# VH-VL binders against Prolyl 4-hydroxylase subunit alpha (phyA): the designs that were tried, part 38

Target 1, 225 residues: Prolyl 4-hydroxylase subunit alpha (phyA), of Dictyostelium discoideum (Social amoeba) (q86kr9)
Amino acid sequence: KIFNKESLNQLEKKGYLIIDNFLNDLNKINLIYDESYNQFKENKLIEAGMNKGTDKWKDKSIRGDYIQWIHRDSNSRIQDKDLSSTIRNINYLLDKLDLIKNEFDNVIPNFNSIKTQTQLAVYLNGGRYIKHRDSFYSSESLTISRRITMIYYVNKDWKKGDGGELRLYTNNPNNTNQKELKQTEEFIDIEPIADRLLIFLSPFLEHEVLQCNFEPRIAITTWIY
Key: E = the ipSAE of ESMFold2; O = the ipSAE of OpenDDE; V2 = 0.75 times the mean of E and O plus 0.25 times the DockQ between their complexes.

## First folded at step 24 (VH-VL; framework fv_cixutumumab)

Design r4 (from q2 with light chain R53Q; at its last look DockQ between E and O 0.50; V2 from the best seeds 0.00; counts 0 for: pae E 10.9 > 2)
Fold by ESMFold2, look of step 24:
Structure r4 (fold): chain C 225 residues (1-225), chain A 125 residues (1-125), chain B 108 residues (1-108)
Amino acid sequence: as target 1 above (225 residues)
Amino acid sequence: EVQLVQSGAEVKKPGSSVKVSCKASGGTFSSYAISWVRQAPGQGLEWMGGIIPWFGTANYAQKFQGRVTITADKSTSTAYMELSSLRSEDTAVYYCARGYLEYYDYGDSYYMDVWGKGTTVTVSS
Amino acid sequence: SSELTQDPAVSVALGQTVRITCQGDSLRSYYATWYQQKPGQAPILVIYGENNQPSGIPDRFSGSSSGNTASLTITGAQAEDEADYYCNSRDSSGNHVVFGGGTKLTVL
């Protein structure tokens, strides 16, 4: 159970929540790390932005990770049966994230989640992802779908100086109307350490992945719609 | 299983207004967009606007800005589209549809996976 | 602003392959979505994203894109595929949704 009065208030006011020691099981963490990196080493991932039209290679200046979409059926089973045997412990993680999805449905009136979407991402040395937002919220733009971003980190050997922090820009509109008072950017750097779960409101927080000075940097992201 | 049930056909005079309802049954109403799309007789599909009930923000096509109002009532799972200052060229079938924006590598895709059966609005003197 | 352009009509012989195209500058930034509409019926979604097929759509429907052009391909066209087909995407500003003019597919 992750929500109490204090944590729910933080998510509402700050737009994000950090849960350390989420699985609290070193064996599971190591297995998830191994499964994730093995997908990359076995050429099961694609370079983000590949096959996206005329300027494919220039998209790497935007993001430099390798990705795999993980699709689950209505019974929370990996749809690709060959894949399912190679990521059993990642699937265990996704079952735990479903409990958080259920908590959102239970404690936030009319949240009523529809589906989740999961991506495994692996960054190599030098990899980064420029500032972006996972969902759009504007009176001039149609925005649909992603409401909650959950990122699980499994980088068990990460140390300060390795890079690859997730920079969250904390100009959260729920706290203040900061459009009119933009003097400096406010941000916090989230270290991508093992067993850390980051939860944030997809429409409100821009973020980037700072350049990695190590490899692999592994993150498993689930979006709640 | 999600269905969108629209209000019945309407016959209107020029200069009046029409309000079409779209009630969602099954699934989650707050989490997706409801788009309004019309089709005049023998013509193509035309997006009018949409709303995401959870955010409460409506977005309107420029052509209809000032004449269309799109709202949602979360307690009844119903979206509404009201078109004012009706003209004969507003004679059309008006559809509501459930919309999603899905993100890929660097692009995104907007799609409408569930459609209402449509509401015929006839504007004649 | 930008517009999605489709040929108004295309014909295909039974069992043959046909490609329906959609062109627009916004397709460099956003994926096209494809809808099938038969007379007197609401549209149905047939392809979204690059080549994602919703449940219940036959395997013969596929999508692709390159540059400012998206395509819907039907391999082994059947009589029941005779319909109007609309592409749909966000406009160049990203603020609105636009449809192509539609393509009437005739299966001979």
Scores: ipSAE 0.000, ipTM 0.493, lowest interface PAE 10.9, mean pLDDT 81
Fold by OpenDDE, look of step 24:
Structure r4 (fold): chain C 225 residues (1-225), chain A 125 residues (1-125), chain B 108 residues (1-108)
Amino acid sequence: as target 1 above (225 residues)
Amino acid sequence: EVQLVQSGAEVKKPGSSVKVSCKASGGTFSSYAISWVRQAPGQGLEWMGGIIPWFGTANYAQKFQGRVTITADKSTSTAYMELSSLRSEDTAVYYCARGYLEYYDYGDSYYMDVWGKGTTVTVSS
Amino acid sequence: SSELTQDPAVSVALGQTVRITCQGDSLRSYYATWYQQKPGQAPILVIYGENNQPSGIPDRFSGSSSGNTASLTITGAQAEDEADYYCNSRDSSGNHVVFGGGTKLTVL
């Protein structure tokens, strides 16, 4: 069990939760790192860009990551059916994240998760991702899909000064529920250290990846719909 | 199998209101965006608005703003669409549909994969 | 708000290929979704995410996009494909959903 009353309150009020030593298995962490990096080395990741439907452009000053979607429960034609054979340990991680998803379903009334999407992302030196939101919530929006963002880090050699922190813009501490979450200029920098799992409410918290001064910066992001 | 079961046909007078229900069965409800779409006889599909029950917030097409109210009851997995100040032009089949937004490499897509069978609303003096 | 436009009617010979096109500014930003509707029935999702097919939809249906346009292509049209086809997407704001006017496909 991942969630207790305190952690749920943290998530509800602050919009985020940090879990260290998530897997607590050095061997698994190393294998996940190797698999992730291997996917990158084998050019299985694509250079991320800015996309709006048919409008596509690349700007490294805006977004500098390489990404690979890991589809497990989608009928998308872009799914790589052979990917699972080469990322066994990543899949192990995803199975653990699925347990978290299921726990959300149990502890949050009427959460009723639909599915998950997972993206492997690698940043190189100089790479960054400007301030953005994974999902938008407004009284005018019908298109909320991502509700929870889970970011797992496998940067085993990360040290202060290496950059690549996730800057998470936090909620007003006086807010008491998800509907009251307001974007503020307050933020926390989250080190992308190995075996750290960051969970936050996708519709409410903006975040950015600060410039990396090391490479590769590897993160596996899973969104719960 | 996921199904959306809608309430029965309605006959209304001009100026009155109609409330159509849409009950989801066989799957999850709260996390999807339930949309309401109508179709007048011999006409095309027209999106009216929608709601994500989990959030409880609805949005509406500009055309229907102020005249339509969409709500959802998570406990009963039922969405509602109420249209007021009915006119003859409101005569149509009203559909509820389950939808959500999915992200891809080069964009996102909203789509509605499950539809109700429709509710015929007739407005006549 | 933005709008989507379709040709009101197109025809295709049995076994031939037909393309139904949808045009609108929002299509530059969002993928089109396509629905098939037969008389007296609710619409059926046939294409989403540019070229994804739901389960049960024949492979002869495909989707594409270019600029402010999206297209549904039926390669090897069958008699049962005769129907109305609607394109759909988010509007330019991304907050609302819009439909094209629909295209009546006749299979000859």
Scores: ipSAE 0.360, ipTM 0.780, lowest interface PAE 2.1, mean pLDDT 88
ESMFold2 (binder alone), look of step 24: mean pLDDT 89; pTM 0.929

Design r5 (from q2 with heavy chain S31D N59R, light chain R53Q; at its last look DockQ between E and O 0.33; V2 from the best seeds 0.00; counts 0 for: pae E 10.7 > 2)
Fold by ESMFold2, look of step 24:
Structure r5 (fold): chain C 225 residues (1-225), chain A 125 residues (1-125), chain B 108 residues (1-108)
Amino acid sequence: as target 1 above (225 residues)
Amino acid sequence: EVQLVQSGAEVKKPGSSVKVSCKASGGTFSDYAISWVRQAPGQGLEWMGGIIPWFGTARYAQKFQGRVTITADKSTSTAYMELSSLRSEDTAVYYCARGYLEYYDYGDSYYMDVWGKGTTVTVSS
Amino acid sequence: SSELTQDPAVSVALGQTVRITCQGDSLRSYYATWYQQKPGQAPILVIYGENNQPSGIPDRFSGSSSGNTASLTITGAQAEDEADYYCNSRDSSGNHVVFGGGTKLTVL
């Protein structure tokens, strides 16, 4: 459904795809927005951290979002029963993202996805997330398990100047057909507008969330392993 | 269910090279890292490097940069580790292992859940 | 020396509880994993994440962490638990995999 010759070539060469009007259903988009924001307003989100276990390092100068992990079983049902009834339309979105996961399995030789991981993230005014990768990929590292990042946006009233763009750094080494060093970093700023789905290769594309001048900034991210 | 089958023991002279194979059966060869870990007699475990076959890229511990080459052949589900300029200190058991990075709410964990039986490499004059 | 430090040896009486520790600055940011190795055998994963056990690992094995220290606890030590135990994590850069020096557990 999303893959054809052109989109597969772009994913391989540029490392990302942008799909606008993904659900193309204003009622669903509004319900997902409401469910997402209600989780925050009902204090069901936690401040994001960068440390393990109980030794958490929370530094809003690095990362300022509030998050909720959404865990689903092998039958695509939300494991937390208290959550299940409050995020039915988010779960509908996740079912649609599973169809994309299945397309990866069907069209990419030996992709064979293992699992997905989903996070709801809400940024408040002033929130940001500095430049990072979703998987560690460097000349000295072999710790990559996340392969695909899919980010769905629901910010229905977003306007230019509001901030909160995802800056996607496109100087991916696999996209460099030349061995020459680049003069400057290449990037695109992806506006977090409602019903936009961003798909990118987790180990290759660094990204950051630019400072928000609005709230809430809502994104639902699913990683494919 | 998933198994990593390594090539047999090797006896080598100093200055030569050795290439150890690691064939995966079951599971998805392209989707995880294959790490190489060695253990000299009476010593601890030492990570050498690894490869993610889907990306075709290999990474190496700093100690082994320039002497080790790690490759994968997706058609045979086999990873290889080649160590050159062998010294007597390279006498060890060489393991391959399947590695995953698991993300948790407040951190991550790298773990190797399936190990080969090891390949003994002896470097002697 | 490695970035992860373990005591080289520890003893426990049969049926008693023992803790094997691993220290390193990177453990504030990354979870330790734990491997058991018996003489002449490949290592076996016993704990990953904070306290997750692979299938087939007895419930008597548990993990914990605090500060820069991770611990493997064996509550009812049995004779078959006599082995070398290695902690493993990422280094301070986050780019490499490193092992502790190993701890030989003797069950008395």
Scores: ipSAE 0.006, ipTM 0.505, lowest interface PAE 10.7, mean pLDDT 81
Fold by OpenDDE, look of step 24:
Structure r5 (fold): chain C 225 residues (1-225), chain A 125 residues (1-125), chain B 108 residues (1-108)
Amino acid sequence: as target 1 above (225 residues)
Amino acid sequence: EVQLVQSGAEVKKPGSSVKVSCKASGGTFSDYAISWVRQAPGQGLEWMGGIIPWFGTARYAQKFQGRVTITADKSTSTAYMELSSLRSEDTAVYYCARGYLEYYDYGDSYYMDVWGKGTTVTVSS
Amino acid sequence: SSELTQDPAVSVALGQTVRITCQGDSLRSYYATWYQQKPGQAPILVIYGENNQPSGIPDRFSGSSSGNTASLTITGAQAEDEADYYCNSRDSSGNHVVFGGGTKLTVL
């Protein structure tokens, strides 16, 4: 459905794929926006911070988002795991993303995804997220977990100049399917426009959220493990 | 339901090598790590090392570095642990387990949620 | 290389609450994982992250952390909870896995 030869090639060579008009349902998009924003207004999101284990601190200059984990795993004890009644349309989105996950399982040999994590993130004016990688895999690391990052945007009125672009640092196109961490100065800025789905390889592509000049910037990120 | 099926008990002489297998039943390997953990009689759990089948990257505890080799065959969903230069102290139950790293707000957690039944390795003269 | 330390043995009366604590520098960086092991059986995951439990694990099991310590709490201990409990985490480097020495829990 989503993955044809071209898209797979794009993903393999570039490490990312942009899908516009993902849901192609204005009503659903609006409802997802409302649900997302309502979660924020109802103080269901917490300020994201920096951390190293039990060491916690906040630095808005580094990370300025508010986040809420949307748990679909019954085994989780994390607060706010039961949001089914208030985020029905978000769940609709997540169901669609699950289909993508399933496609990965079908088109990529031995992919065999284990689980997903989903995070609702809201940025306010001035909000940013410095350059980072979703998967902390290195040559010395024991494990990787996040293999695919899917970011769905629901910013209905975003315009150029509003900021909040995702700067994605891209790999050399000639280095296809390399499972190595590389530093690169090449990047693309991805506009967080409504109904855009960004898919990229979590272990390999660094990214940052550029400073927002609008609010709220709303994104729903799902990681495939 | 994913299960890890391990090879049968082994009896080995000192100085020899043993290779234990761990096959995933009900599924294939993913990006999780297959860890090997042993337990000597009456002793605690000891992590030996692990491998990420997707990448083929293995990590070893320092104690076993150079003496243990962990491999994985994705086509058969089987991981292997080979321990060489066996000693009497290597007598133990050897477990394979699916290790998974999960991220949270304030940190990450590595956990092994699926375990094999263990393979008894006896090293004796 | 980092290590995790546990009390070798603790006891709890039936129906009472017991806390098993794990200590180590790596716990400042990583959440502890807890395993239950009964004689002749493979370990069973009981708590991961700070306070997540797999399916099938009773609600009376909970996890917490503070500083360089992590704790497993059993609220309302049952007879079947008598077992060895091991804490586990990544080491300080994050590149290896370490276990505590284990705690034998006796239910009185």
Scores: ipSAE 0.031, ipTM 0.648, lowest interface PAE 4.2, mean pLDDT 86
ESMFold2 (binder alone), look of step 24: mean pLDDT 88; pTM 0.927

## First folded at step 25 (VH-VL; framework fv_diridavumab)

Design s1 (from n6 with heavy chain I54W D101L Y109S, light chain D31K; at its last look DockQ between E and O 0.31; V2 from the best seeds 0.00; counts 0 for: pae E 14.1 > 2)
Fold by OpenDDE, look of step 25:
Structure s1 (fold): chain C 225 residues (1-225), chain A 125 residues (1-125), chain B 111 residues (1-111)
Amino acid sequence: as target 1 above (225 residues)
Amino acid sequence: EVQLVESGAEVKKPGSSVKVSCKASGGTFSSYAISWVRQAPGQGPEWMGGIIPWFDTAKYAPKFQGRVTITADDFAGTVYMELSSLRSEDTAMYYCARGYLEYYDYGDSYYMDVWGKGTTVTVSS
Amino acid sequence: QSVLTQPPSVSAAPGQKVTISCSGSSSNIGKNYVSWYQQLPGTAPKLLIYDNNKRPSGIPDRFSGSKSGTSATLGITGLQTGDEANYYCAAWDDSLSGYVVFGGGTKLTVL
């Protein structure tokens, strides 16, 4: 079991959970870092944004990350064999995250996860992501919604001042406040340190990536639907 | 539930300008791209442009480039569409809609899931 | 005039199946996902299908979408009188700086 009663209560009441030393394997962490960075160096990631591409609504001041989708679920595209071979240790991580998903299915009544999506994201110096929600939809939404966000960090040399923290706004899940009201909202800054896993409720918690003063900032995000 | 409320009907003379507003009710625009879509009588919808309310940069359809201006007031949760140099052909129902933009490695997805009721703009001499 | 091409009209009896085609190009349907909209008389368009084949909540499974190459298809089974409407396909077009394109629409008549 990954979750104890306290952790589940934390997630339920606060909407988020931080797990440090998730893998607790320095070798694996290093390999995941190498694989992630290699994907970036090999130009396997695409520039992300609120809109894709410079010819569209791309502004790095809004969203400055590079992303790669990693497909694993049967309901989506199967992961490319070549990709699988090059990201073996990332897949190891994803296998562990699948255990978390399964645990949710078992411990949360009627959770019944549908699918997962995973993105590898790399930020460069100056990169950030403005305040947003991963999902604005509830169970009554018009579309299939992300319910859980899991972010795994592999930034081995991160230090205070390097930036790139995830600012998580800890407001009421039903918060529909306008932007002007968000200035008074409570938040926590989460350092993107290596082997940290952040789990939070996608529909309820807004978050942003603060400006990076280092590069690369690497995170692997998995959403549970 | 998020609703989009548009400003009232407009009657304009040729050569003038019209500015229509779209306000989010019951929520925020958040990271969505608010689009303006018009529909002339008996015609299909035509995308004019859109804006991400968190950012002031708008995107316009080629047909309307230079003649339409889309702006947003993030704090007020309102998006505006101004169309200048009005012509009789601009007579149409003007909708604002919440655009959902997803970026996949194999393509882009844009769809509009919430629509306003529309604002009629009539251009007549 | 529309970038995406649809048949102007289709008709069938209640309970029957109809398909509506949408033809585009490599810059739109060929590269990007397709959405479909239903528009009842006197109302705003309603999202019917997104991402080629996904249904929003509230849309019955008798509505389906598919995409192949530069073409998309909307399928409606178990046709009901209430399905009488105009249907539009849409996609992002990568031409120029990018923009949304619609089909010309298909009027569905339930006989």
Scores: ipSAE 0.006, ipTM 0.571, lowest interface PAE 9.9, mean pLDDT 84
Fold by ESMFold2, look of step 25:
Structure s1 (fold): chain C 225 residues (1-225), chain A 125 residues (1-125), chain B 111 residues (1-111)
Amino acid sequence: as target 1 above (225 residues)
Amino acid sequence: EVQLVESGAEVKKPGSSVKVSCKASGGTFSSYAISWVRQAPGQGPEWMGGIIPWFDTAKYAPKFQGRVTITADDFAGTVYMELSSLRSEDTAMYYCARGYLEYYDYGDSYYMDVWGKGTTVTVSS
Amino acid sequence: QSVLTQPPSVSAAPGQKVTISCSGSSSNIGKNYVSWYQQLPGTAPKLLIYDNNKRPSGIPDRFSGSKSGTSATLGITGLQTGDEANYYCAAWDDSLSGYVVFGGGTKLTVL
C-alpha cells in the first residue's frame, strides 16, 4: 500500500513522491538491470532523438536516449511474444506498478484510469533530455492524456558526479509554471539510484535529465492515463 | 471528447497560397503527431506531412516537399498547413489528424486516431 | 499510382464475411505496421485497425486485421448495411527519408 492520508496530501501539495527501496530485492533489481541493458546491447532499442535523412522530425538535442515501448494488454501480458521471454523481470516490476495504479483508482474519487504506457530508456555518456512536461492540463476539457508519471531506476552504484539526475521543478503543481518569468526557480535533483520509484503529476511538474557522465543510465517509466 | 476543427473553406486562384489551421477542441496537441491529409474528389487520401508540435519538428511527403510548410503554436493548440504555388489539381478536401508515431527497432508504427471533419480548398480562376 | 495496392471494390450480402487485401513492399508493409480506415460517404476517415491487428475502443471484434510478408488483410464478418464505405490501408514507408503511404481504397457494397 503506497497511499495514506499523509502521502496523498504530499502528492496533492507537492506534486510528487519518492519511494526508495521499492522492490527491496537485490536479485530482482539485478535481473531487471540485466534485462534492460540486454535490450540495448541486442540492438532492440531505437535512438529517440535521431533524425532520418534531411528530415528533422526528431532532434537529439532535445533527448539523447535510446527507447523501447513495452505494450501490455488488459490482462498484464506483454503482447510481443518474442519480447516477453526477454523481459520477464521487467514485467514483474510492471505488475507492482499496476498495484499503484489500482490504489489511484481506489483512493481518488473518479480517477478511473484508462490505460498505462511503459517506456524503457537507456542513456549513454553525454545523454540528456531538456526541460519538459509529460502532458498539459486544460481546465476546459477532459482529454485522454498522461496524468501520473512513475519512474523506476535500476542504476546500482550511481554516484554524485555521474550526472543524469532528474531535475524536478517544484514551484507549483499547476500550469502557472509555463513560460513564466521567475526571479528564482525551485527544484530538486533526484539521483537515478537503484530501486528508487519517483511518482509525480504529469501535467504540472516540469523536469529534465541532466547530462550523463556515466553509462548506462536506465529508467523504466510508466504513465497512467 | 477531443475534436479537431479545420479553418473554413477557401477558394483560391492558381499560383497563390493557402494556409489552413487545425485547432483541438477539448484537448491539446502537445507531444502528439499531427498530420495533414488531403483527398481529391473520387480519390484516395494522400499524406502531405505532419508535425510534433512540442518539438516543432515537421516531416513532409516527397510529393509536397518544398511546397508545404507545417507549423504549430503549441500554446494556442493550433497547427497550420500552408500550401504554395496552388494548381487546379490541389482542389481537395484537407484533413488534420492526430496520431501516434513510434519508432521501434523492429518496425515503425503510425496511425491516426482522431480526424477533423475536413475543409475544402478550391483552386480556380 | 497508390503505393499500396487494394482491389477497387468488393461486395457481399448482409451477414456474410468479406476480406480486403492490401499489397505493399519491403519498405512499407514488409517492415512496418499497418493501419486501416473506414470512410462513410461524406465523412472523415475513421480508424478501424492499428498495429496490424489491434482495434481501438469502440470497434467491434467482427473487424479484424492481419499481415503476412508484404501484404495485409482487413476482415469483416457479419456484414451490416452500415458497413458500406470506402476502406483504406496505410503504413510507414522507409524509402525517400520516410513518410506515410495509403492504399487507393476499396469500396465495399453491401447488397
Scores: ipSAE 0.000, ipTM 0.447, lowest interface PAE 14.1, mean pLDDT 81
ESMFold2 (binder alone), look of step 25: mean pLDDT 88; pTM 0.925

